VH-VL binders against q80uz0r647to840. Designs and how they scored, part 11

Target 1, 194 residues: q80uz0r647to840
Amino acid sequence: RALVIAQELLSSEKAYVQMLQHLSLDFHGAVLRALENVEQEGREPLAQEELRQGLRELPAICDLHQGILESLEQRLGDCGEGQPQVADIFLAREQEFEHHAAHILQFDRYLGLLAESCLLSPRLATTVREFEQSSQGGGQSMKHRMLRVVQRLFQYQVLLTDYLNNLCPDSAEYDNTQSALTLISKVTDRANES

## First folded at step 24 (VH-VL)

Design p6
Fold by ESMFold2, fold request of step 25:
Structure p6 (fold): chain C 194 residues (1-194), chain A 124 residues (1-124), chain B 107 residues (1-107)
Amino acid sequence: as target 1 above (194 residues)
Amino acid sequence: QVQLVQSGAEVKKPGASVKVSCKASGYTFTSYIMNWVRQAPGQGLEWMGWINTDTGRPYYADDFKGRVTMTTDTSTSTAYMELRSLRSDDTAVYYCARETWYYDEGFYWYFDLWGQGTLVTVSS
Amino acid sequence: EIVMTQSPATLSVSPGERATLSCKASQSIDDYVVWYQQKPGQAPRLLIYGASTRATGIPARFSGSGSGTEFTLTISSLQSEDFAVYYCQQDDYSPWTFGQGTKLEIK
């Protein structure tokens, strides 16, 4: 049933936002402080700015999904007995999904730059390991956590496909869900290019 | 000479506490994570926890929470592990182990330097 | 927590032969596996990290492979000093668990 699948989309989105908040708020701040330290040591400011800008993709992805979660809560709180309408929530945010595309294309490079910073700051390396101690969001290695950011998109493909298969084919929601799947698929196709 | 030298063997009664020391030399103590691992006679290795040697913040394995305290003294480059309320099944060799990392498309962590071990025997 | 299962428990092999030791994780840990050697009465010694990278000073006869859940340590052309207990460890998920060990002994 479409409503059951939409409720699963909502509940899994709540869990995903909690994982993103830990990653983008707690860890991101510690990394930025370490990057400030290496800039004071005369390291390449433009290369460090590239890392700083790339790391901002994580807070931006968090903001995107907070908005998706809020919209899902409103729509499914008001749904009553009718067919759910959630696909436009994704379509309205098409440009914001570019933060996911940027993350997919660049996270390996940014992890490498982070590792260079850890060579200059053993404290930062230990901070990375302390973050890996966390039980939030599943997998625990830093690489694994970066990959989990993108794994949600594959989960969307599964959920939205199942959702689509339970909608009336001549409804606007069916058409919008096909468009949302196309949007998500374009972003995930970039994973094959990385 | 890069090494970890631990305190000598201890014999304790049930209910007592033991504090094992691990002195680092030949490297910057606060630049590396310190782990504690024990090995009961004839058994495998059991991870007990680790400590951030720069901040002194410890992380304990669940089986030891409430009974273990890990500390450091950065002025002497020494890590300590204290195990309280000893039982006979705490009889083991206790190791300190330095943890470091390598980056290759991800952070890989491993214990590259081990102390010689400290035998703690708990008997009535 | 992740269970690391080593097999066999004991492996009897003649010097000069090849030994193959197995380690299986209860869930995928990519290649976040470390191998240690422990001789009687000694502390463990690092052999391999990242499933396949030899630590500094480890002879080329030691090699590691695997990813996901299945990992192998291979010792080619066994020397007399290679008879020891071997432990795998995962470093992906806390707690960083060890396997129970494989004892490599002279046949």
Scores: ipSAE 0.678, ipTM 0.880, lowest interface PAE 1.0, mean pLDDT 87
Fold by OpenDDE, look of step 24:
Structure p6 (fold): chain C 194 residues (1-194), chain A 124 residues (1-124), chain B 107 residues (1-107)
Amino acid sequence: as target 1 above (194 residues)
Amino acid sequence: QVQLVQSGAEVKKPGASVKVSCKASGYTFTSYIMNWVRQAPGQGLEWMGWINTDTGRPYYADDFKGRVTMTTDTSTSTAYMELRSLRSDDTAVYYCARETWYYDEGFYWYFDLWGQGTLVTVSS
Amino acid sequence: EIVMTQSPATLSVSPGERATLSCKASQSIDDYVVWYQQKPGQAPRLLIYGASTRATGIPARFSGSGSGTEFTLTISSLQSEDFAVYYCQQDDYSPWTFGQGTKLEIK
């Protein structure tokens, strides 16, 4: 049962990383390109730097989860029918999860900044809409796509809890999974504070 | 006056093509996305797709892919929708609709301006 | 795609009375709902966006509410010009989809 849950973790991570890649690469890139075009037109400076700073965490978050995915694939590929070891994948990346914390805290800010920039640049607005239309991210609104980044942490809580409930309490993996859950909870608590 | 004016009614035979125009006036044409929505007689509204009036990049609903082409002419502030391989069930009023947005802790898009509609009748 | 289901199909109400129109989404779409009014022979007219924000020029008797999967358009006191077909639309997932409409007729 623990293996099945770990496999679900892996499969969901694959889907999440695909969405995240589209968000961090395509959306981020499109916004930057649109902003550059505005600058070339000699328009008043947009809150461009602040917006760039607000979106800066997305690539870092993407890198984090790409690493998680790679590690999950390796671990589950090697364990066969045995006890998987996945908890340490999260523990080893504790510092990187601070990017998630930053995303949670700044979520409303950069969406607001994006909106302000869109008011000044209709081209940027249409760029945002084109991104929302894209099927690679499920064709969903920008707000909800950004929110999915936060929601993934809550999904970890659910999956790792279920994983924990199917481990031997005397195992090292059990203790590590508890630690991983604590780590994730520290980050998600910021969502409740915002 | 801000308005969308569409071309006149069309009567076509099955297998033919129709091209409907939508001329915008009273606002910056390239600042809004243009959508196309159709309505069969006595039926509801069906979204067909939209085009970025700035870039000219279209996006089509799956049901129309391969059969519809949306274009714009920025010099005349006109959007065009061509539907090919017409069938009887394509008989409908076709609308162009301007799409804009408002922000309230999220981007909300809506059709705030509509053309008067173009009746396309497909009959043998 | 998201399926928007409106109810009832036809609503008969007397002038001056309150009308309540329902729209249900097949899955949660937060507050990404738009309402349109359509009179015979006319194009749809925007009423409400963001589930509850009244468009410019729309009378105060029109109001929208709801979140998640359940949405409502309310006309507090029906005027003669309010008898029309009303459509809800979701704006959260592509493709954008409409409800089948509710016909508001005079009782």
Scores: ipSAE 0.829, ipTM 0.924, lowest interface PAE 0.6, mean pLDDT 93
Fold by OpenDDE, last read:
Structure p6 (fold): chain C 194 residues (1-194), chain A 124 residues (1-124), chain B 107 residues (1-107)
Amino acid sequence: as target 1 above (194 residues)
Amino acid sequence: QVQLVQSGAEVKKPGASVKVSCKASGYTFTSYIMNWVRQAPGQGLEWMGWINTDTGRPYYADDFKGRVTMTTDTSTSTAYMELRSLRSDDTAVYYCARETWYYDEGFYWYFDLWGQGTLVTVSS
Amino acid sequence: EIVMTQSPATLSVSPGERATLSCKASQSIDDYVVWYQQKPGQAPRLLIYGASTRATGIPARFSGSGSGTEFTLTISSLQSEDFAVYYCQQDDYSPWTFGQGTKLEIK
């Protein structure tokens, strides 16, 4: 049933948003604080700025998905046992998904820059390790945590495809879901090319 | 010389506590994470936890939470591990191990420096 | 937690021969594997990190390979000092876990 899949979409979105919040608030915040100390030393300010710009995608992505989550909750709450309308939630945020594209494209670069900064600041390195240790992220390495950000898009492909397969082909939701899948695919294609 | 020197062997009764020290020399103590790993006789290695040597914040493995306390003294470049409520299966060689990292499209961490180990024997 | 399984438990090899030690992870950990050597009465010594990078001072005869769940430590030509216990360790998921070890002994 389409509703069941939509509910799975919602539940998985909740978990994903929680993960993103941990990244955007704890990691992002901690790294920025540590970088302030590095900046005071006057070492490689341009590289640090580039790193900040790269890491800025994390809060942006978090905001995107917080909005998606909120919309999903509302739509599914209002729907009851009827046919949910969820595809337009993604379509309305097409431009915001560019943050995922940016994350994919900049991933290696800003991790490299982070590493360079860690060489300058053992405190920053330890901050990274502390974040890796955190249970909220499953205690997984930074690289894999960052990759999980992108993996959600592939989950969308799977979930929305299943959703599509349970919709009436003559429905507007069907068409919108196809469009949403196209939107997600444009971003995931970049991931596959990277 | 870069090294970790641990305190001597300990013999304890069940229910007692033991505190092992690990003194670092030859490098900046607060620039490296310190880990504790133990090894029961004839057994493998078991990670116990690590401590941020700069802030003093420890992180413990779940199996040791509540019984272990890791601390540091930056003035003496010494790390400490206290294990409480000792039981016979706590008999092991306890190691401190310095942790560092390298980057290759990801952060990789490893224990590059080890103490000589401290035998803790728990017996009635 | 990630379970690291080493095989064989004991490996008997003659000096000058090639030794191959296996380490398997319970789930994919990419290349987040570290290898240590331990001789009797001594602390472990770092050999390989990142699955394939030799630590400083480690002879070229030691090499690490593998990705995902299957990892291998290879000693191309065993020297007398190489007979010891070898441990693999995963560094992808906390808590950090070790294999049970492989004892490399003289055949």
Scores: ipSAE 0.885, ipTM 0.958, lowest interface PAE 0.5, mean pLDDT 94
Fold by ESMFold2, fold request of step 25:
Structure p6 (fold): chain C 194 residues (1-194), chain A 124 residues (1-124), chain B 107 residues (1-107)
Amino acid sequence: as target 1 above (194 residues)
Amino acid sequence: QVQLVQSGAEVKKPGASVKVSCKASGYTFTSYIMNWVRQAPGQGLEWMGWINTDTGRPYYADDFKGRVTMTTDTSTSTAYMELRSLRSDDTAVYYCARETWYYDEGFYWYFDLWGQGTLVTVSS
Amino acid sequence: EIVMTQSPATLSVSPGERATLSCKASQSIDDYVVWYQQKPGQAPRLLIYGASTRATGIPARFSGSGSGTEFTLTISSLQSEDFAVYYCQQDDYSPWTFGQGTKLEIK
């Protein structure tokens, strides 16, 4: 039923936010500290600045999903007579999903810039490996971790499609869920074009 | 001459500890990750963990967590692995191995330099 | 934890012939595979990383291939020094596990 799928959306969002917090607070901070050391040694400041700017997408994506999670918790904690209402949570944040689009289009480039910085700083290379090791539930390569940021959008497509199939077709929530799916699909289509 | 030279063979009793050293030469010690891998007689390779040689922070495989301590001395370019509460099934050759990386649309990591190995025999 | 399964456990081949060693991962690891050679009484030696890239100083008769879950190491025109144990290792998921080895021996 729709409520069960909405609860799965909530629980998986909690797990996703935890992963994003690890990326945006722990890894992002460690990389920025290591980049500061490379700058003090007079290394490619323009490439490092581009990497620093791109890394700001991770905290922004984390902020987006913290907001989504908070809204989901409030909506799904309120027992009601009718169908759940969650689709507008995504629609209200359409502009904020541009951070995902930026990540999709640029994460390979940012990984390449990170690798260039690692050639200049062995400490930064070791920082990358430490992060690959130390993730909860087992570590994974940095490329695959950056892909996990994007994978949530594909999971949304699956969950929201299943949710849509369990809504009354004449309801406003049905129409809003179709619009949310369109929003998510536009963002993911940019990944296919890269 | 880039090499890793390990300490000599040791014989220990169950319940004792062993500390194996691995001295690096010919390269900048703190620029590379150091791994420890063991091999029981007639068996395959078993990864034990690694240490960040710059910060000294170790990462242990679950099977060894609580019994192993990995350290470094950067002034002598030496890594150490101590295994406590030894059992007969800890009898193995213990290797240190330097880890490095290559980037090609992702980070690839591999052990490009190995020590000669240290036989640790645990018997009554 | 990723299990790396090597086959066969022992492979008997005549010098000058081709050997093909197999390594299978319990789930997809792209091409994050490393191959090592170990002669009796010696430390392992790096052969291949990234599934197919030869390490420096490794003869061209060694080649690797594969992606996903299936990987092979091929040794063409076997030399007497090539009879050893070969290990694959994955470096995509921690812990970075080894296969159990394939012993390549003279027929």
Scores: ipSAE 0.670, ipTM 0.875, lowest interface PAE 1.1, mean pLDDT 87

Design p6
Fold by ESMFold2, last read:
Structure p6 (fold): chain C 194 residues (1-194), chain A 124 residues (1-124), chain B 107 residues (1-107)
Amino acid sequence: as target 1 above (194 residues)
Amino acid sequence: QVQLVQSGAEVKKPGASVKVSCKASGYTFTSYIMNWVRQAPGQGLEWMGWINTDTGRPYYADDFKGRVTMTTDTSTSTAYMELRSLRSDDTAVYYCARETWYYDEGFYWYFDLWGQGTLVTVSS
Amino acid sequence: EIVMTQSPATLSVSPGERATLSCKASQSIDDYVVWYQQKPGQAPRLLIYGASTRATGIPARFSGSGSGTEFTLTISSLQSEDFAVYYCQQDDYSPWTFGQGTKLEIK
């Protein structure tokens, strides 16, 4: 039963990485290119630098999850039988989950900075709408796309809790899964505090 | 004087094509998105698609893909919608509508300016 | 695609009364709802965006509310010029679909 839940974690991680790649490579790149044109107008370089810094969290989150996906594929693709060992994949990346915490705390601010830039550039505003239209991106509002980034952490809590409940309490994987849940909960608690 | 003025009513036979124009006045044409919406007699509004007036890139509703072409002429501030292979159920009033946005913890989009409409009648 | 269902199809009310028009989305769209008014023989006119924000020049008797799947347009004191068809539209998921309309008739 534990293996089935671990396989669900793998398959859902593949889907999540695909979404992150679209957001962090396609949209993020288009926004950065549009900001370069606004900078040549010589207006508000400090606000633009704040937006650039915040947007860097998206590629970092994408890198984190590509690493998680690769590790899950290695652990579950090669060993189809026996008890899975996946909890340490999350524990090894504890520091990198701070990019999620930064996103949770700041994405509303960065959307607001994007909107201010759109007031200066009608082309950037249209770029936002084209991304919202994109079938490849799921065809949804920009605010909800940013919320999807954090939604995965709540999915981890559900999946890892179910996984934990199907492990032997004396096993090392049980203890590691409890620690992974604590790590994920620490990050999601910042969402509740906002 | 901010307005959208559309071309006049047309009568077409099944199988023909129609091209409706929408001329913008009083604002910067390339700064706003242009949508096309139709309304069959006695029925509701049906979104057909939109065009990025700056780049000329169109986006079509699935029901119209393959039959519709949306274009612009920025030198005359005019948007065009061409519907091909007309059928009797394409009889409708066709509207152009300018789209704009407002930000309040998210981007909200709406059609703030509409053309007067163009009646296209398709009959044998 | 998101289906927007309006009710009632026709609403008959007297001037001065309160009219309440409903719009239901087939799945959650937060507050990404726009309301339009269309008078006989005219193009649609923007009333409300963001479910509750009144467009410039729209009288205060018009108000919108709702979030998630249920949305309401309220006219608190109906005037004779308010005889029209009212449409909701969602702008959260492409394609940006319209409801089928509610016809408001002066009783």
Scores: ipSAE 0.689, ipTM 0.879, lowest interface PAE 1.0, mean pLDDT 88
Fold by ESMFold2, last read:
Structure p6 (fold): chain C 194 residues (1-194), chain A 124 residues (1-124), chain B 107 residues (1-107)
Amino acid sequence: as target 1 above (194 residues)
Amino acid sequence: QVQLVQSGAEVKKPGASVKVSCKASGYTFTSYIMNWVRQAPGQGLEWMGWINTDTGRPYYADDFKGRVTMTTDTSTSTAYMELRSLRSDDTAVYYCARETWYYDEGFYWYFDLWGQGTLVTVSS
Amino acid sequence: EIVMTQSPATLSVSPGERATLSCKASQSIDDYVVWYQQKPGQAPRLLIYGASTRATGIPARFSGSGSGTEFTLTISSLQSEDFAVYYCQQDDYSPWTFGQGTKLEIK
């Protein structure tokens, strides 16, 4: 039923936030430290500053989903009665989803800038590989980690569609869920433009 | 000449330890990742782990955790793999392999340089 | 852990003919596949990375293809020195696992 699907949304959001925290803290911090060394060996400071600016989207996306998780936890306590109400959690954060749009449009470019820096710093390249190996929740390639940031939006579409199909069609939650799906779809359409 | 030269063959009894060396020449040792891979007779390749040659931090495959130690000596450009509590099924050729990368819409990693292998025979 | 399954286990082919070796991943790994050749008594040699890119010094008769879960190494005009064991490896999900190998034998 709808409550079971809402609980799956919560549990998968917990896993996603953990992934974002490791990406935003471990990868972001390690790359920034390594970029300081590349800047000292100095060339292409504009490309390195562009990379630094682009990486700021990851902490912003992490903040967005920490807020979503906190709201889901508050709404879906274990002893809850009646039909869940979660769709407005997404609607309240419409502007913040623009950080996802920015990531979708630019992450390939930022990976390319990172690779250019790795040519100047073999130690940065090894840092990338260590992150690919040592991330909590299983290791995978850097490109896939960046794509997992976007993949959550597609997972929302699946989960919210299933949730919608288990709601009363004349309920406010049904209408709000349709609106949340529209919001998510606008952001994911940016991925299709790539 | 870019190469990896490993220590010679060893014969050990069960319960003993072995330490295989891998000396790099012709390139900057700390600029590349070093992997260890073994191959039992008549069998395929089994990845054992890798070490960050700059920091000395190792990463072990689950099957070897607790029995393996990987280290480096940057002053001699040499990597080491020690396997403890040897069993007869640890009989294998042990390889070191240098890992590098290229970028094309993603980071692709591969082992481009291999040592000649070190046969370790474990028999009672 | 990604399981890489190679087929066939042994392939018997005459010199001058084409050999096709398969490697299947247990889940999608895009094109994160590496191929190695190992001759008897020797260390493995890098052939292909990124599923299709030949390593420096590898003859043009070697080609790789595939994406997702299915990958192929093709040797278009077999030379006598090509009879060896071939391994695929994935580098998308840690641990970076190898296939069990395909032995290419003289028919």
Scores: ipSAE 0.691, ipTM 0.884, lowest interface PAE 1.0, mean pLDDT 88
Fold by ESMFold2, last read:
Order: sequence, then C-alpha cells, then structure tokens
Structure p6 (fold): chain C 194 residues (1-194), chain A 124 residues (1-124), chain B 107 residues (1-107)
Amino acid sequence: as target 1 above (194 residues)
Amino acid sequence: QVQLVQSGAEVKKPGASVKVSCKASGYTFTSYIMNWVRQAPGQGLEWMGWINTDTGRPYYADDFKGRVTMTTDTSTSTAYMELRSLRSDDTAVYYCARETWYYDEGFYWYFDLWGQGTLVTVSS
Amino acid sequence: EIVMTQSPATLSVSPGERATLSCKASQSIDDYVVWYQQKPGQAPRLLIYGASTRATGIPARFSGSGSGTEFTLTISSLQSEDFAVYYCQQDDYSPWTFGQGTKLEIK
C-alpha cells in the first residue's frame, strides 16, 4: 500500500544521498586538485575552466537531496498509520530541480572536457580510474556514475506512480502526487527538448 | 622499443614470500597504470590489483588483500609485486600489464602491453 | 563482483571457417568489454576494447559486438595462427574480472 511505497522512497533516498556525497565531495575535490597541478605547470586551457565551472552542479544536486531526505525522515519517522503526506516535499523544491536539468543536458560535454584534460595530464587520467575503483556507489565506470545522478528522477516517476495508484482519488495527497509527477517529468523532458 | 621485462622464475616453499619485478622501457613509466594478473597452470586469468605508478598507491583484489604488496621504483621504471604466506595454489605465472584508456562517450580501459610472465612454483 | 561466463569452453573449427565466441556478464556492463588472445606459452595479446573496437595492428577478420550482458567475438576466416585461448574482461565494475576462457582448436 501507499505507506509501504513511501517507506521505499525514504530508504532509496538514503542510498542515493550517500552516492551523491561520494561523487560531489570525493571525486569533484580530486579533479579540482588535479587541475590545480596542471595550472601550476603553466597550462590553463579554456576547457579546464569550463569543466571546473560545470562540476559545481554536483554539490547543488547533493544539497537538494539532503533536504529531501531530511524532510522524508521527519514525515515518515512520526507516521504511525496510513496517512503519509510526502508529495509537497518535491513541490516545495521545484526551482532546485533545475540543477538536474543542467546535469542531464551537459554531463556528456563535461565528460568530454575531462577526457581532453586527461590527455594533457596522466595524473588526472589516473584520478578518474581511482574513482572508478572506489566501492562507494558500486565501483562503476565514470559515465555510468554521472548517469546515475539523474536515474533517480526516473525512479521517482516509478515510485510516485505506484504511490499515486494506492491513494484515494478524492484526497489532497492524490492531487499533490500528480503535481509532483508533473514536476519530475518536466525536468526529464528538458533533456528531450535539448 | 616499448616493453615490460619481468624477473625470472622462482621456486618457493609454502609459507614463504615472493617478489616479482617488472621493468618498463621505451615509454614514460609514471604516465600509465600497472596491473598484476596471474594464471594458474591450465587455468584462466585472475586480476590481482593495480598500482598508481606516479603516487605509488596500490589497489588490491579482495582475495589478495592482506597478502599482496605492490610497489614501484620510479628511478628504475620498475614495478614490484610481493605475495606472502604462499600456498600450493599460488603456483602460477604472474604477469604485469600496462593499462591505458580511450575516450568515446565514456572512458574505456584496457591492458595494451604485457610482461613475458614469471612462473612461481610453490611446492612442499 | 561481475562474473564473466564464456562459452563454449572449447570450440573446434576448421581453418577458413567462421568462429563465434560468447561472453556473458552477470549484470549489465553496457559495452565495457575487452577481448584478449593468448597462444600457448605466451602472454595475452589485446584484440578488442569497448566491445567492438579493434586494437592497433589487429586484422580485420576479428570483430566484436554486443552490449548489456551478452557479447561475441567473431573471427570471419580462421587462419592457423588464430587457434588459441580467448578471454573477455569487463571494465565497468571493479574488480575488473576476466572470463574463464574459450579454447579455439583445429577440427
């Protein structure tokens, strides 16, 4: 039923935030440190500056989901029996989901810029491989880790659709959940409109 | 010429250790990752781990963690793999392999250069 | 950890014919597959990376395909030097595991 699905949303959000923290704190920091070394060697291509600026979306996405997680924990930690209300957690953060839209549209470009920088810096290339080795988030290739950032939005569509189908159609939570699904779909549709 | 040349065959008793060397020539040693792979007689390839040749930081496969140490000497362009507490099932050919990459909508990694292999025999 | 399963274990084929070797991953790895050839008493030799890209110096009769969980290596006109053991390796999830090998032998 609806409460079980809402609990699944909470538990999967915990796992997602852990993955985001590893990506936005560990990898992003390692890349910035490696780029600093390239700059000290007297090379500062425009591609490295664009890469640095584009990577700022990752911390912003992490902040968004930390807020979602905290709100889910509060709402579902106090819920005794079947009356969850979680849809407004997403609706309250509509503008912050723009960071996901930016990532969807640009992550392939930023991976390409990273690869160009790796041609100039074997140390940066090895940093990429060291991150791919790390076990946080399953130890997957860089492309797939970047893609997993937005795969959560498709998981939300599945979970919220299932949630919606277990709500009373006359309830306010039903209407709010439908609005939350519309919000998430608008973000994912931005990639199609590119 | 670009090559990896490994140390010669070794015969060891159970409980001993072995240290295999892998000397690189013809390329910049610290610009490429070095892997170690072993192959027991009549069997397939088993990945053991890799080392960042610039920093010396190693990464080990779980089955070898605690028993293996990988190091480098950048002044001689040489990688080393030491396997401790040898058992009879550690009898194998041990290979070093250089790893490189190519980008095409993602990073693809592969071993483009292999050493000739070092036979380590563990017998009682 | 990703298990790479190769089949068949041994493939007997006549020179001049086509050989098709299979590699299956225990979960989806997109096209992050590498193929190696190993002749008796020799180190492995890189053939294919990215599931389908031939390494420098590899003859055109070698081709690779597949994505997701199922991959093939095809040798379109077998020559005597092609009878060897072939290994696949995945490079999507650490540890970077190998398949157990397919021995290609003369019929």
Scores: ipSAE 0.691, ipTM 0.879, lowest interface PAE 1.0, mean pLDDT 88
Fold by OpenDDE, last read:
Structure p6 (fold): chain C 194 residues (1-194), chain A 124 residues (1-124), chain B 107 residues (1-107)
Amino acid sequence: as target 1 above (194 residues)
Amino acid sequence: QVQLVQSGAEVKKPGASVKVSCKASGYTFTSYIMNWVRQAPGQGLEWMGWINTDTGRPYYADDFKGRVTMTTDTSTSTAYMELRSLRSDDTAVYYCARETWYYDEGFYWYFDLWGQGTLVTVSS
Amino acid sequence: EIVMTQSPATLSVSPGERATLSCKASQSIDDYVVWYQQKPGQAPRLLIYGASTRATGIPARFSGSGSGTEFTLTISSLQSEDFAVYYCQQDDYSPWTFGQGTKLEIK
């Protein structure tokens, strides 16, 4: 049943957004505060700026998925027992998914820059460890938590494919779902090439 | 030299509290995380928690929450671990351990410096 | 929490021979494994971190390998001072957890 799959999409999106909120608010914020101390010392200012720019993708990705979540909640709340419309939620945000592409391409670079900054600032290193300790992300390492951001796109591929297989091929939702899958695949292809 | 020196052995009765100290020397105390790990006689190692030596913020393992308090004194470069409501199964050697990290496409953390251990015996 | 299981519990090996110690994780932790050595009456000593990186001052005869759920500590040629208990520890998920240890004894 397509509705059941859509409900799973919504449920998993809620969990994903919670994770992203933690990354955006607690990690991103804490790191930026710690970097201010490094800047005051005048050490490696260009590297610090590059790191900040790379990390900006996290709040952007969080905003994207908060919007997706809100739209999913509305659509599934209004459809009753009828056919839900969820594919256009993704299509309307095609440009915003470029933040995922940027995250994929810059992932190794900004982690490396973060490590370099940690060498300059033990406080920053401890901030990273405190974030890893947090239970909201399962208490997992930084690298794996950042990878989970990308893994959601692959989950979309699976869920939307299952969704597609339960739609009428002659329906507009079927065509839109195919388009949404194409959109997601363009982003995940970059991940696979990296 | 770089070292961690812990307080001496303790003998306590059930229900009592014990406070173990760990004095750091030879390095910047606030630049490294301090962990506590215990080992019951003839048993393995059990992680208890860690403390941010710069801010004093502690993080406890769930099994010890409510019974353990970790603190630091930066002026003396000393970490403290207090365990309350002691039971017989709390009998163990308690270690402080310095935590640091290495980067290789990821952050890897490990305990590179250990105290000599403090035996705490809980008996009626 | 992640469960780390070491095997065997006791390993008897002759001096000069190779020793292979196993550590298994209850789920994939990539290469986030640390190995420690502990001699009687002493604190643990760091050997390997990141599954395969040897700590400073550790002899070349010690090596670590593995990824995912299966990990191995190898001592290529056992010296008399190598007979001790060895622990693996995972560093991927809080709380940090240790294996139950492998006792390496002289055959």
Scores: ipSAE 0.881, ipTM 0.957, lowest interface PAE 0.5, mean pLDDT 94

